# Ledger of designs, part 277: VH-VL binders against o27280

Target 1, 266 residues: o27280
Amino acid sequence: MDSMNVPEVLEIKRIVEESESVKTFIFSWDFRREVRPGQFVMVWDFRDEKPMSVSLIDPVRSEIGISIRRVGEFTDRVHGLSEGDLLGIRGPYGRGFELMGRDILLVGGGIGMAPLAALADEATARGMRVDALVAARTADELLFLDRLEAAGVNISTCTDDGSCGFKGFAHERLLTLEENHDMAAVCGPEPMMFQVMRILDERDVPAQLSLERYMKCAVGICGQCCLDDTGFRVCAEGPVFWSQELSRVREFGRYRRDPAGRRVPW
Short names: E, the ipSAE of ESMFold2; O, the ipSAE of OpenDDE; V2, 0.75 times the mean of E and O plus 0.25 times the DockQ between their complexes.

## First folded at step 12 (VH-VL)

Design Gc1 (framework fv_bamlanivimab; at its last look DockQ between E and O 0.87; V2 from the best seeds 0.00; counts 0 for: pae E 2.4 > 2)
Fold by ESMFold2, look of step 12:
Structure Gc1 (fold): chain C 266 residues (1-266), chain A 119 residues (1-119), chain B 107 residues (1-107)
Amino acid sequence: as target 1 above (266 residues)
Amino acid sequence: QVQLVQSGAEVKKPGSSVKVSCKASGGTFRSYAISWVRQAPGQGLEWMGRIIPRFGKANYAQKFQGRVTITADKSTSTAYMELSSLRSEDTAVYYCARDDQYEGHFDPWGQGTAVTVSS
Amino acid sequence: DIQMTQSPSSLSASVGDRVTITCRASQSISSYLSWYQQKPGKAPKLLIYAASSLQSGVPSRFSGSGSGTDFTLTITSLQPEDFATYYCQQSDDTPRTFGQGTKVEIK
């Protein structure tokens, strides 16, 4: 096995509090293991292991940041850690985003902004113009706004409750934005991504969307991250897919599956 | 665009306490912290501690541990620094500054609050 | 605590001069280093962050360099408004610490 498939135990260098429920954990990282925006890592707390978004990729400082939303037992334990504590990291895995053209639109909902923040850093470093539509339920849940602004990203916000920016859903705000982007990158709740994808397809904007599924092996051999009817494995062929790849997937945006494989509404 | 406005100058007796306010306007705190930095007359800058106002989490430089209390009122976007058991050596200008959780630089700074401790 | 040592403590210069101020950290701080300008009676003003990134609205005659333990602030053509005290600050670790300052005076 490659050393990438064995967790490396790393110290937490710094913790950034992004919201009440989201923290970014920053580690020193040897970039002989390259990391691309949209790839994921498996985080091991010595009891359990979960896939997590990479939100900061800084080869100059030899650092990565991993943003984790508190949603259950594993993430509760990780959120209880302090700087200097240890986590196991293996990866990176999966297919990342590809940049094209000069003007990119990012559409992120909640924690879905994490891989898009990393992509924004790369796009701005290449001299691209970056517009970001950042969505959340409330203003307090909007992520990475200060960081994106400092990077020169043009930010539009929307909140369900109207507490910041446009009152409504991301796809509704998107209809009111300029239609002159060379590509889009989308990550967030699957129903949001489905609605956003439909608008972007109608506008003939090439779009890449990042999906989440249950994972065990992270290298494509166990089959637990497969999509209905296509055989795509999110950990191997994704997590980033082009819109045209997803147009063949009937489950996308319509339901999710629990660990037992049952269809459950989003 | 964001501005930090501090409370006015104070003259205090040794052994008393001072509480300085720092109100943010022209934007939101988001995830930024508020740091407190003091400067004695003719001297350099000394970090005292910080708070993340939205989350109420504060930490302090060891030198001030037990004497400084930093708090925040989320509803008014105001942070407070209280220094107790004042001595003449605490005569200084006290600044608040917004600090970046990623980079840790200070920008913007408040205008400063002069505190004079005189017997 | 990470100690920050600036050099020189003061200097005299003329308008148009190139001025160099150095800052040394007691341990590596990567590029977590900022520079501030302070005029009498005023709050410090951020000039440079991340060792070399110029803050918005700061004239391009200011530049920063360095990584690890050794850092430099350079002013390429000193102007009358640049006579001030300059501080470096590390943000790699808690507590945040400042250099003792470098006073730039008119010759």
Scores: ipSAE 0.568, ipTM 0.802, lowest interface PAE 2.4, mean pLDDT 88
Fold by OpenDDE, look of step 12:
Parts: structure tokens; sequence; C-alpha cells
Structure Gc1 (fold): chain C 266 residues (1-266), chain A 119 residues (1-119), chain B 107 residues (1-107)
């Protein structure tokens, strides 16, 4: 059995307060185990295990960061931890983003900005021009703005309540932006991603989208994260998909499956 | 460009308390922290604590725990540092500075507030 | 707490000289090290962050190097405005701690 599948117990080195509901946990990482933006790890608090996106990749300092939104019992426990406490981490898993061209557009909503923040760091390090559309319900929920600006990213903000930037949804803001890019990376609420993908397709901009699904094994065995009609496993063939791949996925933007396998509308 | 402007010099008696303000202009606090650092006459720099004004969460150096209180008012973009039970050794220039949560460097700094504790 | 030790505590130099200041941490701090310049009656000014990254607006004659426990600030050609006290600061652990400072004086 691959040693990668055994959780490694790691100490939390630092905790960054991203928002009232989002924290980034930083760990030492052995980069002999390669990790790419868009990949995820399984986080184990010795009671339960959940998939989480890698939001920071720092080979120089030999560190990674995992951003976690407080949404339930598991994340409540994790958010109660302090620096020096322990977590189990296994992975990384899944297919990450691919960078191409010179100009890239990032479109993120809420915690979906986590993998995009890591991608932004890589893109800027490669000398790419990075534009980011950052969306959230309110100004206080906008994530990674300071970090992105420090990296040289051109930021446009969008909030549902208009408390910061454009008042409305990400796809509505995108319609007001006429500039095309060589590629786009998208991550956030699936209804948002669905609308954004449509606009990008109409503009003939190659797009990659990161999906979130209920995930149990992370190794493509249990089938809990299978997408209808295609048989795509989000943990194995994803979580990052090209728009052409998602065009074949009937459930995309329409519904998901809960832990019991029932269809749940968005 | 963000600037930090602090309140004026203070002269206090031993046992009293002092409250210094730090107002940010030219920008928003966002997710940055505001750290407080003091410097006694002819001495080095000493970190006291920090706050994330956006969330109101403060952390303190152990040396000052129970005696220092750091607060913030988002509506006025102002951070405050209150030090109680003042002693002569608390005589120093007190600085506020913007604190990057990822890198941990301080920039920019306030102009400093001189606090003198004397009988 | 992480202790930061600077060397030397003071030095005398002339305009045009190469100046080197060393900072040693009591334990490894990776690259979480910043350098500040302070002039009398003024607040510290950030020069270098992340051990070797030059802050925007800072002259290129300033540079930082090192990792782990040993770090160096270098001024390639000292200018009249560079006479000041310099501090290193670690940001790897809380509490944040500073070196005791290095005063650069006119010879």
Amino acid sequence: as target 1 above (266 residues)
Amino acid sequence: QVQLVQSGAEVKKPGSSVKVSCKASGGTFRSYAISWVRQAPGQGLEWMGRIIPRFGKANYAQKFQGRVTITADKSTSTAYMELSSLRSEDTAVYYCARDDQYEGHFDPWGQGTAVTVSS
Amino acid sequence: DIQMTQSPSSLSASVGDRVTITCRASQSISSYLSWYQQKPGKAPKLLIYAASSLQSGVPSRFSGSGSGTDFTLTITSLQPEDFATYYCQQSDDTPRTFGQGTKVEIK
C-alpha cells in the first residue's frame, strides 16, 4: 500500500485568521511529496476526516497551508485548535490546475479562493499577469485580498450586498469585464461556476473549474464522489476539470449528492 | 498608501493607566493585524501584542498579559492599546504597526507615542 | 521565546564603506526574518523582509541573506543617510522578538 495513503501526524505551525469563519493552518511539508495548486489533502482530527484544499505552497520554507471554513462539527473542532496542536494529513490527491499562456483570470467565490490563492502565487512567480475576481456575500467574507495584492495580482471584488466592489454576483461582474485572457481558473459555489463557465465558453477562453463533492476515500475506490453520466470521480479525475469535461456532466450546476447518495438541488 | 497616526504624548503617575490610539488612513484594515511595540529610552524594541481589527481578536505577550488591553473600532479605523498599573519602567515610546499575518513583518509604523511614568 | 543576537552592537564606518551586520536566532526561524532602520526620534523603517526581499522604495545598496539561524544585512556602499540603528526581527514564533540593535556611526 502506498505510504501516501497513511495519514501523517503534523504539528500546526501557524494559524492565519482569514475571516471570522476561515482559518489557514500552516504545516511543515516534505516536498519530496509534490503538491500542486488545485490538489487537496485529507485532514484527520482523529475522529473524522475531510478533504481540504491546499491554499499555500511554499517550497522555500518547506510549508503548506490549508484553509478551512467553519461550517460544521468537524470544522468546529479544527477551528478550536491552537498552534502546536496536531492533525493527521494524507495526500495530496486529485488533479491540480494547469497553467498556460501569459494572462490568467481567476474567479473565486468564498472558500473557493483557497486553491486559487495558491495558483496565483505560482502564476505570478512564473511572471504571468494575474487578474482575480474575488466574490463573497459581504465585504467581511472576501478572502486573501491582502495576500493577492502583495503578490501583484490585479483584483476586482464583488459582493452580494454591495458592501465592497461590484454589487451582484461574480458572473454579472464578469459580463462587465470585456478583456479576454489566455486561460481562466474558477472555484466557488457551483451555481456561480456554472454561470461563469458559460460566459467563458462564449468568449472562447479556456477554463478550468474545481468541483466540490462529498468525498470519502479520496483514492477513487468508494465511488461516493462520482459524477452522473460520466463516471468521473472528483477525487481521481478531478477536482479540477476543464470546461469541456464538465459540459458532459449532467449534474453540474444543477444538483449534488449527499452522504446518503441522494440528489440534493443547489 | 496606508498611514498610521498615533495620539499625543502622555505623562502618568505610577499605578495609573494610559490609553494610546492608532488611526489608520488611506486604506482599510482588511485582514491585517495591528501590533504594538514599545521602546524604552536608549533601549531596543519590545513586542507587546496585536489585534486583528476586522475580527476584534487580540493576542498578548506573556509579559503584559493581564495588564494590557488592545482593542479596535472598525468604524473609525482606530486601534487602541491600554496599559494599566503603570510603573517607571513603562516609560517608553509606544508604536503601532501594521502586521502581515503571513510574513510577520511590520509596515508601516505609527510615529510613536511617548509615555512618561513619574511620581 | 526565540532570542535574536546581533553583531556587532556598534560599528564606525565611512561613507562608501561596505557594512555587514549579523543576526543569530536561538533556533531555526526558516526565512521569517526582517530588518529595520531607525533614526533618532523616528519610528523604525522596514528594509528587508523574508530574509532577502527588499522592501519597495528601499535603495538597492541594502540586501539581506541567510536562513535557519544565521542572517546578514549588507550595505554595499554606505551613504550619509544610512547612519542609524538597525534591528533584526523574527516572525517565526510568538512573541515576536527583535535583536538588540546595531548602531552604525560615522568614523
Scores: ipSAE 0.691, ipTM 0.870, lowest interface PAE 1.0, mean pLDDT 94
ESMFold2 (binder alone), look of step 12: mean pLDDT 92; pTM 0.947

Design Gc2 (framework fv_bamlanivimab; at its last look DockQ between E and O 0.79; V2 from the best seeds 0.00; counts 0 for: pae E 3.2 > 2)
Fold by ESMFold2, look of step 12:
Structure Gc2 (fold): chain C 266 residues (1-266), chain A 119 residues (1-119), chain B 107 residues (1-107)
Amino acid sequence: as target 1 above (266 residues)
Amino acid sequence: QVQLVQSGAEVKKPGSSVKVSCKASGGTFRSYAISWVRQAPGQGLEWMGRIIPRFGKANYAQKFQGRVTITADKSTSTAYMELSSLRSEDTAVYYCARDDQYEGHFDPWGQGTAVTVSS
Amino acid sequence: DIQMTQSPSSLSASVGDRVTITCRASQSISSYLSWYQQKPGKAPKLLIYAASSLQSGVPSRFSGSGSGTDFTLTITSLQPEDFATYYCQQGYDTPRTFGQGTKVEIK
């Protein structure tokens, strides 16, 4: 455990600009440290350390990709880096998605599409039929569309402003989609995930949801990633949970926590 | 299926400029890069630069920096390449192509625009 | 800039022959290598991407291999429509660069 909790300093091999606010940073990776879709890593810029989703898992090239949205000081500094610059990476951590059946639905909002893009690659490689509902506020914020198309994913889009696809929220678009999936995987803003989860539960579709919480240690020691009602730690028992595990969680969809553990509205 | 249709052939005088259009259909124009590649008679392929319409940001090969301008109009799904200060060695077929940002390959290609620079 | 060197510059072959074209990069490009076919008066056509992945609609007699700096395009049973010029291209970095081409001619 001690060796795996120390950041490895890795060179940024390539940078892919996904949108104005999202970049994917690609690193060489030794796959003796296996990585599964839905797991996360801690990214260290030698000043601060934040959890980030793995969006690309490529054992053939020995590469891993980490997608980062520019949202504050840490991510602004990371977005200012170039190929050849260094970052510390520790992980992977957490429980990844499990695939089942033949037909999977992915529902992603914003940066939440990152772990789902990795899952889509694995699902298509297994010969599954993959449908993806990709949501964002605007057309220019829809992520991974070209990559998902190239993988053979059937894409539906929605935007809050109607600039691309369905005008409205992901759960509203979901009500108009086919109801014949064997499972679903969901990642995005927690209020969106709550609404999507309720629809999937009514349809009797097994669903796995990926949660993001503030974390300091990544191994569950500090307790700041805990869910109120269950004692689940996002970094240790998640970030991927089955919908049944989340159905009793009072906090889910209602509020979040700051670094000090205080309740903050969404 | 994405298709790229280019403007027609041009005959230009040395010292003038040419602007070639590339209209995309059958895809999400905003989301993919458009590269420009030229081929002089009997010669190989030469990358000139690319644009990602979502960002409006263009990158250029050093050889063309200062002479080429690549732009995109998202409302018409059209990319443009303008080459200035034309010389006889700029006589070539100019292609646009969809540039995959992850893999870096080109598919599809436009049909090409022949540009002839002569007095 | 990453230089791409193809070999041979041209070759003559008969229908049914096995044809091999090589491509060398001046530095490692991992597997970010593509192959194109171009016939006179036409735009290039993508055959292989990611060094070895066959593009949709391309016959299985075409195959690609290699990683790092050395890559190979193979045609296992040359057909009349395969007489063309072939280019490799690296997608690892910008500027994108091409090999000089290999012209495959009928004997």
Scores: ipSAE 0.477, ipTM 0.772, lowest interface PAE 3.2, mean pLDDT 87
Fold by OpenDDE, look of step 12:
Structure Gc2 (fold): chain C 266 residues (1-266), chain A 119 residues (1-119), chain B 107 residues (1-107)
Amino acid sequence: as target 1 above (266 residues)
Amino acid sequence: QVQLVQSGAEVKKPGSSVKVSCKASGGTFRSYAISWVRQAPGQGLEWMGRIIPRFGKANYAQKFQGRVTITADKSTSTAYMELSSLRSEDTAVYYCARDDQYEGHFDPWGQGTAVTVSS
Amino acid sequence: DIQMTQSPSSLSASVGDRVTITCRASQSISSYLSWYQQKPGKAPKLLIYAASSLQSGVPSRFSGSGSGTDFTLTITSLQPEDFATYYCQQGYDTPRTFGQGTKVEIK
C-alpha cells in the first residue's frame, strides 16, 4: 500500500474561527503530495477517524486548511484542541473538481462551502470570474464570506430565515438568477444539491457535485460508501461527480446509508 | 467599504474604568475579528485583544487579562473595550481595527480614542 | 510571544532617496507580516500584507519582501508625503505583535 495511507502526525499551526460551530485547522503540507479542491483527507484524533474536506490550499505558504463543523463526539474533541496540538492526517483521497471555461458558479450550503472555498481560490488565481451562491439556515451560519470577497468572488447569499440575503433555499434563489455560467460546482445538503442540479441541467450548465457519505477506509475497499445501482464508491470515484453520473444514482437526493448500512431518508 | 468610528476622548481618574466604542458602518462584521490596539504618547503599538462579534468570542493579551473586557453588539454593529483599574500608564490612544483571521493584518482602523488618566 | 525587531529606529532621508527598513521575527512567521504607515495624530495605515502584497490604493514605490524571520520594506523614491513612522506586524499568531517602529525624517 502507498505510504499516503499511513496517517502523518501533524501539528495544528493555526485555527480560524469560521462560525460558532465551524473551525478551520491549518497544517504544514508537503506539496510534493498534490492536493486538489474537492478532495478529502482522513483526520485521526488517535481515537477515531473521519473524512474532512480540504478548504484551504496554499502552495506559497506550504499550508492546507481543513474545516470542521462541530456535530458529534469526534468533532467535539477536535474542537477542543489548540494550536500546537497534534492530529493524524492521511490522504488526500478522492476525485476533486475540474475547472473549465471562464465563468464559474459555486453553490454551497453550510459546511459544503468548505471545498468550494478552496475551488474559488484556484479559479480566481486562474483569472476566472467566480460567482458564489452561499446558503445557510441563518446569517450566523454563512461561511467564508469574507474570504471569498477578498478573493474577488461575487457573492449572493440566501438564508432560510431571511436574516441575510434572499429568504429561502439555494435552488429558489438560483431560479431568480438568469445568468448562465460555463460550469457550476455544488456542495451542501443533498436535498439542496438535488434541486440545484435539476435547475442547472435544465439550463444546460455543466455541473459537478460533491457528495457526503459515511466513509470507513477511504480507499475503495470496504464498500461502506457505495452508491446504490451504480456501485460508485464516493471515496474513489468521488466525492465529486458530474451531474450526468449522479443522474444514474437512484438514491441521490432521496436517501443515504447510515453506519450500519441501513437506508435513512433525508 | 467598511469604516470604523470610535467614541470620543475620555479623561479618567486613577482606579476608575473607561469604555470605548467602535461602530462599524458601511458593512457587517461577518466573520471578521475586531482587535483593540493602544499607543502611549511617543510609543509604539500594543495589541490588547480581539473579539469575533458574530458569535462573541473574545481573546486577550496576557498583560491585560482580568482588567480588559471586549464585547460586541451585533444589532448595532458596535464593539466595546472596557479597561478597569486605570493607571497613569494607561494614558494612550486606543484604536479598534478589523483583524483578518487568515492574513493576520489590520484594515481598516478606527480614528482612535484618546484616554487620559490623571489625578 | 513573538518579538518583532525593526531596524533602524530612525533614519534621515531626502526626497528621491531609496529607503529600506528591516523587520526580524523571533521565530518563523512564514509570510504573515504586514507593514503600516502612521503620521502624527493619525491611525496607522496598511501598506503591505502577506509580506509582499501591496494594499489597494498604495503607491507602487512601496514594496515588501522576505519570509520566515527576515522582512524588508522598501520605498524606491521617497516622496514628501512619505515622511512618517513605519511599523511591521506579525499576524501569524496571537497575541499580535508590532515592531518598535521606524521614524523616517527629512534630512
Scores: ipSAE 0.729, ipTM 0.893, lowest interface PAE 0.9, mean pLDDT 94
ESMFold2 (binder alone), look of step 12: mean pLDDT 92; pTM 0.945

Design Gc3 (framework fv_bamlanivimab; at its last look DockQ between E and O 0.91; V2 from the best seeds 0.00; counts 0 for: pae E 2.3 > 2)
Fold by OpenDDE, look of step 12:
Structure Gc3 (fold): chain C 266 residues (1-266), chain A 119 residues (1-119), chain B 107 residues (1-107)
Amino acid sequence: as target 1 above (266 residues)
Amino acid sequence: QVQLVQSGAEVKKPGSSVKVSCKASGGTFRSYAISWVRQAPGQGLEWMGRIIPRFGRANYAQKFQGRVTITADKSTSTAYMELSSLRSEDTAVYYCARDDQYEGHFDPWGQGTAVTVSS
Amino acid sequence: DIQMTQSPSSLSASVGDRVTITCRASQSISSYLSWYQQKPGKAPKLLIYAASSLQSGVPSRFSGSGSGTDFTLTITSLQPEDFATYYCQQSYDTPRTFGQGTKVEIK
């Protein structure tokens, strides 16, 4: 059995408070185990296990960061942890983003900015021009703005309530931006991603989108994260998909399956 | 570009309290932290604590725990540092500085507030 | 607490000189090290962060190197405006701690 499938108990080195509901937990990482933006890890608090995107990849310091939004019992417990506390981490899993071209557009909503933040770091390090459209419900929920700015990312913001930047949704803001990019990376609420993907397709901008689904095994065995019609497993064939792949996925932007396997509308 | 402007110099008696303000101008706090660092005359720099104004959470150096309170008002983009039970040894220039949560470096700095504790 | 020790405490140099200041941490701090310049009556100014990253607006004659426990600030050609006190600061652990400072004086 691959050692990557056994949770490694790691100490939380530091905690970054991204918002009232989002914290980034930083761990030492052995980069003999490669990790790419867009990949996820399974986080184990010794009671439950949940998939989380990697939001920071620092091979120089041998560190990774995992951003976690407080949304339920598991994340409530994790958010109660302090520096020096322990978590189990196994992975990374899934297909990450691929960088191409010179100019990249990042479109992120809420916690969806987590994997995009990591991608931004890699892209800027490669000398790419990075534009980021960062969306959230309110100004206080906008994530990673300071970090992205520090990295040299050009940021545009939009909020549902207009408390910061464009008032409206990410796809609406995108429609106001005429510039095209060599590629786009998208992550956020699926309805947002669905709309954004359509716009990008119309503009002939190659796009990669990171999906979130209920995951149990993370190794493509249990089938809990299978997408209808295609049989794509988000944990194995994803979570990052090209727009062409997602165009074949009937449920994309329409519904998801809950832990019981029932269809749940977005 | 964010600038930090601090309140004016203070002269206090031993046992009293001092509250220094640090207002961010030309921008907002966003997710940055504000750290407080003091420097006694002719001495080095000493970190006291920090707050993330956006969330109101503060952390303190052990040396000052129980005696220092760091707060922030988001509506005015102002952070505060209150030091109680003042001693002559607390005579120093007190600085606020924007604190990067990832890197932990300080930039920019306030202009400093001189606090003199004397009988 | 992590102790930061600078060397030397003071040095005399002339304009055009190469100046080297060292900072040693009591334990490994990876690259979480920053350098500041402070002039009399003024607040410290960030020069270098992440051990070797030059802060925007800082002249290229300033450079930082090192990782782990040993770090160096180098001024390739000292200018008149560079006479000041320099501090290193670790951001690896809390509390944040500074070196005792190095005063660069005119020879």
Scores: ipSAE 0.660, ipTM 0.870, lowest interface PAE 1.0, mean pLDDT 94
Fold by ESMFold2, look of step 12:
Structure Gc3 (fold): chain C 266 residues (1-266), chain A 119 residues (1-119), chain B 107 residues (1-107)
Amino acid sequence: as target 1 above (266 residues)
Amino acid sequence: QVQLVQSGAEVKKPGSSVKVSCKASGGTFRSYAISWVRQAPGQGLEWMGRIIPRFGRANYAQKFQGRVTITADKSTSTAYMELSSLRSEDTAVYYCARDDQYEGHFDPWGQGTAVTVSS
Amino acid sequence: DIQMTQSPSSLSASVGDRVTITCRASQSISSYLSWYQQKPGKAPKLLIYAASSLQSGVPSRFSGSGSGTDFTLTITSLQPEDFATYYCQQSYDTPRTFGQGTKVEIK
C-alpha cells in the first residue's frame, strides 16, 4: 500500500517563531518515509489541506520541521495552534534538490528559504561549502539567519528597503557575488527566481529552482499544479526543476494561476 | 560575536523591586530568545523566564509568575528583568543568556548582576 | 516541570583522572540536554549541547552521551582548569530546568 496518501495525525512537539508571520512546527517523524530537501508535505488541519515545504530534517532525533507563513484563513488557524495540538501530514511528495560538486549557492526569498535551510543542513553535513543569499523586503522578514550561521553557512543578505545588508533585489546582489559555485538552488517569489535563473545560466552554473503552484492531490493525478506548454506537474515532476527545464516554460516569471486556473499577474 | 553586558550590582530593601538590564553588543537579538537565570549564594541555577526580544513575547516559570516582568527594547538591543516584592531569599546573582529557539541551550551568558536584599 | 537530578553533588579528583557526571531527567527529553561549566565568580560556560555535540573552543577531553532520561558528561583527562561546578540543563520543555550541580574539587 501507498501510505503517503493517507494523512498521519501527528502532535506538534515544538513551535519556533521565525518572524512575525512565519512559524516552524516540529513533529516526530518515522524516517522509513525518507524526506529529501525540496520535497513537500500536505498539512491537514481537519478542515482543509495545503502543501508546505519541509525546512528541518533531523533523522537523529526523528523529527521534521515545517515552516508556514501566515497568509490566509488556513495558515491563520494553524498559527493559532499550540504545542501538543494535532495536525495531519501526508507525504513527502515531489522531487527534491540534488547536490553536486563542493561549492553550492543558495538563493532564497522570503519563505522560499525554508526548503533551502533543510538543503543547507544536508550540504554542510556532506562537507560542502555553502554560500547563501537571503532576501526579503525588510530585515524583520529575513529568515533562518541564526540557524544558517550556526551551520557554518556564509551568509549574504539583501533587503528591498536596505534595512539589512545590500539594498535591492536578490539578482542585483548576485551580480556582486563570487562566480565560483558548482551549483545553485533557488526558491522564492517567481519573478525573483526568473531573474536569478538568467544570471546563473549566463554564468554556466547548474541551477535548481523550486516552484509553488496550486495543489490538490500531490501525486500528479488531478492536474491542478500544471505548468503551461510543457505539461510539467509541480507535485510530480517538481517542485524542484533544473533551470534548463524551466527555460522552456513560457509562463515562468511572467504570470501565475489562481485556484480556478485563471492567469493573473505576479 | 555577540556579548551580553548586564547592569551593575544592586542593594535593595525588602518589599522593593529591582530591574536588571542586559544589552547585546557585537550583534542584534535577531531570532534568539533571552533567558533570565538566577543563582542564590552557594546554590544552583534557576530559570526565571525568557523573552523573544524581536516579538516582545515573554513567558515565565510559574514560581515567578506575578512577581517577574521581562521586557525588551529592540531599538537599543536591551532586555530587562524586573523582580518585585523583594525578599531576602531573592538575594542572588541574576544572569541573562542568549537562548536558541531550536536547541534551547544558553550561549553566551551575561556577566551576572549581584542583587542583595537586606534590611 | 521536568526535574533534572545530577550525581554526584561533589567529587574530589586529581589532575589526569577520568571523571563522570550523570544527569537524570524525570521524563524523556530526547537529546535536548546541555552541559555547562561554572568557575567561582564567573558566568556558566556552555560545553556540550544536544547531549553530545561539543561547543566550539571546548577541549576534546570533554564529551557527552545519552538520550531519553539518562545523560553523562565525561572528562577523560582532568586538567587544572577543569576544577569547577558542572550543570546539566534540559531544553525539551518550558520551564527550562537545571540539575543541582556537581562540584569537581582538588583531591
Scores: ipSAE 0.585, ipTM 0.801, lowest interface PAE 2.3, mean pLDDT 88
ESMFold2 (binder alone), look of step 12: mean pLDDT 92; pTM 0.948

